VHH binders against F-box protein At1g11810. Designs and how they scored, part 44

Target 1, 377 residues: F-box protein At1g11810, of Arabidopsis thaliana (Mouse-ear cress) (q9sa94)
Amino acid sequence: MTTTMSTLPVVLVDEILARVPITSLRSLRSTCKKWEASSKTNLVGGKATARKSSHVGFILIGDKICSMKLDLNGGDDFVDTSVNQVSAFDGFAISQLFHCDGLLFCISNNHYSNYTLMVCNMYLGETRLIQNRSLFESYQNFCSYAFGYDSSKNRNHKILRNNSVSGGYEIYSLKSDSWKDLNVDLEKSIHLWRLGSVSLKGNAYFRVIKVIEEGVWEYNLLCFDFTRESFGKLLSLPFESLGDEGEGIMVISCVRDDHLAVLYQRDTLGIWISTEIEPNKVSWREFLQVDLATLDGFPDVFIAGRFIVDEEKQVVVVFGQETELDLNHGNAFIFGRDGYFTSFTVGDAPPEDFTSYVPSLVSLQIDKTGKRKARDD
Key: E = the ipSAE of ESMFold2; O = the ipSAE of OpenDDE; V2 = 0.75 times the mean of E and O plus 0.25 times the DockQ between their complexes.

## First folded at step 13 (VHH; framework vhh_8emy_2)

Design d27 (from z3 with S50V Y59N; at its last look DockQ between E and O 0.66; V2 from the best seeds 0.72)
Fold by OpenDDE, look of step 13:
Structure d27 (fold): chain B 377 residues (1-377), chain A 123 residues (1-123)
Amino acid sequence: as target 1 above (377 residues)
Amino acid sequence: QVQLQESGGGLVQPGSSLRLSCAASGFTFSSYAMHWVRQAPGKGPEWVSVISGSGGSTNYADSVKGRFSISRDNPSKTLYLQMNSLRPEDSAVYYCARSYEIHGEVYTPFDYRGQGTQVTVSS
């Protein structure tokens, strides 16, 4: 019996799928019906068990979206990184990248006076351009965005953005393909990080500062609940961050799709992972604490920008921010327990953003009636 | 008390230049990103430009890119907007506003803005 692609054992297919770049998954689906079915079952169903040792996702380098595979194997060759520009975004200058439920939300600064908002399903090869409302068009550059979904049966994915001047909010629904004003009350003392939020389980979590008095603020975490379309209470952080210009830097990231992680860098680097997280409640466990001053080869000037937690390897990968003070030239650092420290280079510049990726079957197609075509399972 | 006061507006002809100033007081000026925004009659506010606290980073709306230049003098706590090649569509009340900047990252929303200065470009 001639071995064909369709006659391969499921185990082998799974292995192949696990090794295929995320940008090639679409092509893989076209190989045969069996592979497509396997892809749907194994990749979407969270059995990404085979990829447990690898971090696969998308990164923003400059204005380009790239796929990234990061393998942390340990030993001298601890890091194997593959970065490839994603052609699907050719012609777009991407300024921001969000991920939620296998969908990418991208903001593009087109040479034209208007930002283009787009949602992409990379697995299905679908892209939806989102039309802006005139009300917020003028402040697009300074809007903070969030990407999430509600708890409805088919998960309505939504985009939240604020008006930087008025402090107002509007929300876009994929299902209705429309914007609406959102009357949410956020305390005036609360300011959102401009570059947006991290999506987790349909909700979005913002890095925020709460201003205590002029020049005095503290970091906080704020959840936006896309089901209720409201902000939660300020969530307590596992560290003290009351300060001024001398305060440390807080960074947030997802640990897969289950937990939120917070990084706090001052004299030390601390990483905490949420044990329980809800819009109004969070608990933390300490994952790693590093005294940066004890590390040989660690730069004098470094500001954490993004980070990845690998719970299996018990390490954290930290990407630096490019600042006027520090040109990290794409350097990343890996911190582990017991003083483990190494570095590697990711491209010519540090990534502006990182998001883990899990394929999704969520269609972005709008029927002629403006309704999302639910793919009949 | 935080105060922002714009000045330098006026009536000018198309193609002319104008320089706006914003005097800041009541806060550590260099610790904040400063913005210019404008609002034309019957239109919503439009973001124009931003400059980082240090002054090392600037950005502009596409509508003004290449024509406008934002700058700041931190010792005097003054924000500037040099407007060249003015067009009728640049006519608006111009406001300076501040936003928090922490380690080079900007936060939203703007928490303070001035009273504005009127710029009218007309033949």
Scores: ipSAE 0.783, ipTM 0.910, lowest interface PAE 0.5, mean pLDDT 87
Fold by ESMFold2, look of step 13:
Structure d27 (fold): chain B 377 residues (1-377), chain A 123 residues (1-123)
Amino acid sequence: as target 1 above (377 residues)
Amino acid sequence: QVQLQESGGGLVQPGSSLRLSCAASGFTFSSYAMHWVRQAPGKGPEWVSVISGSGGSTNYADSVKGRFSISRDNPSKTLYLQMNSLRPEDSAVYYCARSYEIHGEVYTPFDYRGQGTQVTVSS
C-alpha cells in the first residue's frame, strides 16, 4: 500500500516555474487550483521568460536535497548561484537522487526503515512511497538503480533495480504499484557503476566497464530500454580508455533533455555531446577539450564529477568529486575555450548529483480501482 | 584463478566477539574493493560491509554499525571482519566478495565470493 505526503510548499513552485514558458505554465497548472493561484500571484508582469545559460534543478549535497539555480547570463566571470535546502525534505537523509520526466526518485535512510524509496512530483506537491517486496528484505542496501518510463500512451514510470550480491534484476511499475523479477541477458564481463544512471527520453544510460581479462577493462555505455525492459548493446565512446591503467575518469550527463554528454578526464578534459542516441546506436560530436596541465593556477589534484553543459556560453560546469583541501579553489569549476576557467563554491560538501527540472503533470495518486491515476493532458 | 577463503567462524554466546579472515589469491588484491556479505537460514543474502582497495574508506550496513569493523592487510592479501557484541540475529554464513573499484566507485554485481564461514550466536 502506497502513501502520499503533502509536504512540498507552494513557494518552491515559483523557483521551478522560472524555467517554464508562460503558455506551458498555464497548461501545466490548470488541474491544481492552489498551485495555479500561487503561480499567477508570483508571476508579476503576466509572463515568464526563459533565459539561456540559466540552469535550474535539484542537487544532492551531503545527505540533503537542495534546489539550485545557476545563472551564467552576465559578463566575463559572472556566476550567480543560489542553493537552498528543500525544507520539505528536512527530516530525511537522502542517499541517492534520480530524475526522469520531471519526477524525482529518492532513496532515504531515515524515519521509516534502513531505506525509504519515494517518487516525488515537485510541481504537484505529491510524494509516493514505493513499497519494497518484503519488510525483512535488506539487500536493497547495495543495489544499482535506474528510473525511466515506457512508450505507452500515459507513460508508465518504472524503477530498475540490480542486486549487487545476487546479480538479479527487478523492475517496479508505478502504474501497477508492484515489483517483478526481470530476466536479463547481460554478459558477466559487464559491470555497472553502482550509483550512476542518467535518464534520457524515458530510457536509462549507464557508465559501465567491460572486463577484457582479469584486471583489464574499458569504459562503455549501456542503455536500458524501459519499453522492451531489456538492455541494448554496448554503445561506442568517442575516446579510448583501454590501456589508461585506471587513470581516466568518465562521467555522463544530459543536455536539454534530448542529448547525452560524456566527459573523459586524464591530463585533459574532453566533453562530447551525442548527435544520435538510441538503445543500440550513438553518434558523437566534440564540444570542448581542455588541457588541464596548461591552466595557470589550477589545483594539482582534480577529479571531475557531475557536470552541466552550457552550449550558449560554450562552457562546462564541473563539480569536483573529491579534492584535497585547497584554500584558493571552490568545489565547482567552469571550463571554456582557450584555457579559460574559474571556480566557485556550492554548499559545504562536494555535490553528489544534479538534475535539471521540468514540471510534470504525472499524478502519483492511486485511482478508485487501485490503479495509478491517468496522466492529465 | 580468483580464490577467496573465509575462516574464523564458530559457535559463541550473545555478547561475544569473533574475528573473521578471508585469504585472497589469483588477483591483485589491492586493486579491488572487498565486501562481507552474510546469509541467515531462510533469508536472502545481506550486504554487511565494504572496504576500498587502499583500505582508506569503509562503510557498513546499519544493522552492524558500531559493532563490526572491516579491515584489510594488502601485503598478506587478507580481509578481516571484527565482530563485537554479537547478537542471535547475526547468526549466518559469512562470505567475502570482491568488486571492481575505479576512482573510489564500486561496480556491480560482485564477481566472486568465497565458500563462507558459519557464525552461530546461541543462547
Scores: ipSAE 0.693, ipTM 0.866, lowest interface PAE 1.0, mean pLDDT 77
ESMFold2 (binder alone), look of step 13: mean pLDDT 82; pTM 0.841

## First folded at step 14 (VHH; framework vhh_8emy_2)

Design f1 (from z3 with G56D; at its last look DockQ between E and O 0.68; V2 from the best seeds 0.73)
Fold by OpenDDE, look of step 14:
Structure f1 (fold): chain B 377 residues (1-377), chain A 123 residues (1-123)
Amino acid sequence: as target 1 above (377 residues)
Amino acid sequence: QVQLQESGGGLVQPGSSLRLSCAASGFTFSSYAMHWVRQAPGKGPEWVSSISGSGDSTYYADSVKGRFSISRDNPSKTLYLQMNSLRPEDSAVYYCARSYEIHGEVYTPFDYRGQGTQVTVSS
């Protein structure tokens, strides 16, 4: 019997699927029905998450979306990194990247007058361009966005948008393919970081500042609940911050799909992981604390931009920019509990908006009736 | 008290140039990102341009890119918008606005804006 792709043992197929770049999964699905079935089974069984030893996801470098694979088990070099531009976004200049439930939400620059927002399912190879509400709706690059889903059985994915000029909020529903105004009561003293919402379990978490008085502020977290379509209470951080010229840098990230992590960089670099997190409540545990000044080979000037926590290896990878070296290069530093381990270059620009990726079967197609086509699991 | 006051608007012909100014007072000007937004009759507000607190980074809407230039003078607490090759579609009330900037990161919403200055481009 001639060995064909369709006659390969399931174990081998699974192995192949595990080794294939995430951007090639679509192509693999088209290989044969068996591979497609295996791929689906692996997704449903959570085995796709079993890539426990590697961090696979998407990252924004400059205005390009790239796939990234980080293997922290590498021999001489603690890190084997593969970064590849995703061709699906060719022709688009991307300004922001969000991930939720296996979907990518991207904001493009004004290449398309009426379609600056897109949602992509990279596994299915589906893309939805989101139309502006009105021909007269102006695109604002300084809007804050969030991507999440409600607690409905089929999860309705939604986009929250804040108008930076008016301060108003809008919400887009994938299911209805429509925008609506959202009247939310947010204190005027609360300001959202423009680029930095993180999706976790259907909700979005914003890095915010609470203005105490003119020129005085403190960092907080704020959750938007996409089920209730409302903001939660300000969530306290595990560190004290009072904004002045010497205030540190705060960054937020997901730890897989289970926890929120916070990085605070000042004289020291601290990382905390949420033990419990809800729209109105959060608890933290300390993961790592490093005195940056004591680290040999660490740059004098470093600004953290994004980070990945590996709880298995008990390390953190911090992506950032070295300001003094005018190096238009994105650098990453690996820290453990014992301090600084190593560094590597990611690309020509500081990486932004890294997100772990798990394939999804969520269809982005709209049926003729205007309803999202639910794929039968 | 925070104050922003725009000036420099007027009636001009297509292809002409105009320079807008925004005088700021009541806050540490260099600690904030500054923005120009415009609103035409019957349309929503449109973002035009932004500049970082230091002035090192500038951003433009595609509709004005290559024609408009944003700048700031921190000592005099003044924001500028040089508008070249003006078009009828540039006609609007132009507003200056501020936003918090922390370590180069901009926060939303804009918390203060001026009263605006009218720009009309007509033959």
Scores: ipSAE 0.781, ipTM 0.904, lowest interface PAE 0.6, mean pLDDT 86
Fold by ESMFold2, look of step 14:
Structure f1 (fold): chain B 377 residues (1-377), chain A 123 residues (1-123)
Amino acid sequence: as target 1 above (377 residues)
Amino acid sequence: QVQLQESGGGLVQPGSSLRLSCAASGFTFSSYAMHWVRQAPGKGPEWVSSISGSGDSTYYADSVKGRFSISRDNPSKTLYLQMNSLRPEDSAVYYCARSYEIHGEVYTPFDYRGQGTQVTVSS
């Protein structure tokens, strides 16, 4: 086995780190704590002046991972973005990106006609290849994945995989560097969206449909608990989808790694944020409701993709999902209260996903026991 | 009742062509994504190809890309797989399968498949 690809240079995401003053290792740890603390609350910054609100993370544009910094400047009418391709992934075509605990889990197609699974710590510049279990790697093209960790003392990071053909589940443990089969007790009527899940506080949340009768279904939310290694109960959504005759679009995202947010699009765009969320229960609060039909100058074709909630500015940033966007508008939109909206462009193609980033000191190196090393100072 | 019936398999020589068909009934065919899956003796099932409900988008496993062509005829509720330049390693039972597709997005797992049709490429 290998802990990293020797031919792939692994580098830190220098653009993001350049925004944090760093003078020593002790100073870096203090800076990381300060950065994390400031992302949890910013009442002084949002109240005293029209100061900017910043979102930092990674975004998938086409098949490339890019670092992104999004500033929502004072007055709500000005947005500033910086997007840079991460050179460590040159030569890989990335199809899915997951973030959990400051680590990225990436699914890529390499030049040898195989899909490659990798976990990256961008802060430490470490990459770990995840060995496949099957001899035939083409099976990965029709797998659904999730990334999370359990509640063990040092958090064991895990990858869940569902095979679309067999319906079977497997789970990989970074600590043991091994896959095992899971016996999953999930109703046959529940189908998971193939292209992803969202990680929150170590668990994964899936957009699912529950089939009520042949061809009749409704959206639901489902949590995979990485500690129990099992799915929870179907979680209630703050909207009704069954009566929409399959027209509604549901998207999920995280807010500050503390809450789940859900978007539901019909003629209206509704955004709710969880007030309580656990594998078997959820509570919601309304964040924003936008009647798209009343927006003067709004594009004729819009399908919501991943989104970012900014509670201080009381806006939502929504990336377009439709690949043939209106050329007269950007590929990203900001919606606010009282019918406010504007658009802007991120990168050279419609963004596929976005995930926030918080630096991590978790080491991905493997010792001779095949286990992940403990965190270092 | 959902039914999928494959046909068109047989014994052929390497380099030959073969066309598989899958007749669908009991559901609104055009509302579902359709897939071909194959299983060789002693091995797990392998995804081969997929096609969107409209037929506008097609996808292929790397092992068959450029040699196989998936298509569908929604009025006749029939799925096809044109298999060209067949190799001994293509020998398998071929199944058609369906999945929910909502707003162009595929849901997992595949919920129905047929009984399969045998394709054997002589060594």
Scores: ipSAE 0.702, ipTM 0.868, lowest interface PAE 0.9, mean pLDDT 77
ESMFold2 (binder alone), look of step 14: mean pLDDT 84; pTM 0.855

Design f2 (from z3 with S57D; at its last look DockQ between E and O 0.54; V2 from the best seeds 0.71)
Fold by ESMFold2, look of step 14:
Structure f2 (fold): chain B 377 residues (1-377), chain A 123 residues (1-123)
Amino acid sequence: as target 1 above (377 residues)
Amino acid sequence: QVQLQESGGGLVQPGSSLRLSCAASGFTFSSYAMHWVRQAPGKGPEWVSSISGSGGDTYYADSVKGRFSISRDNPSKTLYLQMNSLRPEDSAVYYCARSYEIHGEVYTPFDYRGQGTQVTVSS
């Protein structure tokens, strides 16, 4: 047994998070109440909000989680933004952010450890640390995650994890507070994007590639069904990618928590919204087509990142990826019909991730049986 | 035919350095992310380090940060791992592996790996 020059105590990430002050959770709760009020007036208001649309959520900037409110107006001052760093996370470097059922699933680092998995209900001010199978294993840097819930009466929230090294899958149940190995029947020709999935109606949707031959692949969409705990069939896309020489860029997002949206970028930027989406079935409608090659004053290099669809204003907000951005145009763009575009800046660096947020009454507390308390909804 | 061949392993004392190489053939090397993975007896495989196709982005497991350095030479289709300040816990078979990388985004799982090279750190 070897000790350091000092015998200072080892501090575990679990123990740090269990000591989060109640006042810090109240700060998160008050932020969520502000967002709920804004979202209710804009996202639910229908025709009464035709002059103003508001999008609220969390955005990841330089490993810091920030709250964001984005107001889209008519006329000359189309965009008004508010971005504030969430101080409750100041000791953590957030690398991934997922939203499902009003809960945030965060993957973070802190100065005591390089990994923390947590689920937060920001409206109730509750935080739950997700027990890792081994706190000292480092494979989490190359895992792909998904967050969702099953169709049980009280919804059991679950986290799917795919290990890039072994190719194996694990699933965590919030109800049982435990991980188990998951045997999935997925062809070796299917590869998942490592950094994420989007959650929709309890299930997770992945951007994947299907490898046809060595170095020849095409984009596909794949759903993980958290009730069956299995993948569905490859879902059709409204565009073809096989002949694109790898130049096309596919991004997925959610619209109002009930539809999936896909973006496909080449010399044009196409956006489609699902009209039907289930683990084994999808149908699409066109939303917006933008011919980037004809836009006057548009930057020479643009690579689409996460995006937000605003159906009321008939625009899409697209955050640029950090690399190769034209800094003279800001780090975010709004595209509309007939060649309309404008840009604005969010934070000190291009945002790396965004998720919309709606408040939830889902409790994260564990009762005496190891089950969380039921939610009456 | 994709081939990955590791070399440079051996028996060394704690605190020593080793440099592993991985020769790649049968694919466009610069178009793929490359990775080092290790496996000790009785343990599952463990991710060690990764590097983007261009070589511009590198990543390390916490257990090796500051001691190991990954690099690649795309003209010679060779991946490297410089291992400094070796510890007995670093003893394992080291494998190089590849994954698809599309517009700088890595896909999972790794689809090929080599036969490995043994690293033993004994005192």
Scores: ipSAE 0.734, ipTM 0.882, lowest interface PAE 0.7, mean pLDDT 77
Fold by OpenDDE, look of step 14:
Structure f2 (fold): chain B 377 residues (1-377), chain A 123 residues (1-123)
Amino acid sequence: as target 1 above (377 residues)
Amino acid sequence: QVQLQESGGGLVQPGSSLRLSCAASGFTFSSYAMHWVRQAPGKGPEWVSSISGSGGDTYYADSVKGRFSISRDNPSKTLYLQMNSLRPEDSAVYYCARSYEIHGEVYTPFDYRGQGTQVTVSS
């Protein structure tokens, strides 16, 4: 029997699938029906999680979306990293990248007058351009965005954005392919970081500041519940922050699909992971604390931008910018509990966003009846 | 009290230049990102340009890129918008607005804006 792609053992197919770049999964699906079936099975069975030892996802470097594979198992080379530009976004200058439930939500710069928002399923090779309600709304570059889904059976994915000028909110539904105004009651003293929300279990979490008085603020978290289409209560952080010129840097990240992590950088670098998290409640455990001044070779000036927590290896990877070295390089630093410290170069610029990627079968096609076709799992 | 006051608007011909100013008071000017937004009759507000607290980073809408220049003078607490090669579609009320900036990160929404200055470009 001639060995063909279709006659390969399932184990081998799985191995191949595990080694193939996430951007090539679509092509693999087209190889044969068996591979497609195997791919689907791996998706449903959570075996995609079996890539436990590596972090695979998408990152935004400059205005380009790239795939990244980070392997922290390396002997002398603690880190094996591959970064590749994703061709699917060629021609687009991307300003923001979000991930939710295997979908990418991207904001492009004003290349298209009416379509600055896109949702992409990289596994299916589907892209939806989202039309703005008004031609004039396309220039809200300072809006904060969130990407999530409701608790409906088929998960309706939604986009939240605010109006930077009016402070109003609107919400887009993928299912209805429509925008609506959202009347949310958010205190005027609450300000959202414009570049980043983290999606977790269908909800979105914002880094926010609560203004106490003019020039005085504190960091908080704020959850938007896409099921209720409302904001939760301000969530307290595991560290004290009172905004002044000496206030530290706060960054938030998702730990896989289960927890939220917060990084706080001041004189020390602290990482906390949520033990329980809900729209109105959060509890934290300390994961790591490092005195940066004690680390040999660590830059004098470093600003954390994004980070990845590896609970298995008990390390954190922090992407940031070295302000003094005018280094046109994106650097990453790996911190461990035992004082472990190493660094590696990611690319020409620090990643602004990172999201772990799990393929999704969510179709972005709109049927002629205005209904999203759910592909049968 | 936080105050923003725009000036410099007027009626001008296409192709002409105009310089807008925004005088700020009541807060630490250099600690905030500043913005220009405009609103034409019957249209929603449009973002025009932004500048970081330090003035090191500037941002422009595509519609004005290459024609408009944002700048700031922190000692005098003044924001500027140099508008060159003006077009009829640039006609709007122009507002200066403030947003929090922390370690180079901008927060939304704009919490204060001025009363605006009218710019009309007509032959």
Scores: ipSAE 0.787, ipTM 0.906, lowest interface PAE 0.6, mean pLDDT 86
ESMFold2 (binder alone), look of step 14: mean pLDDT 83; pTM 0.839

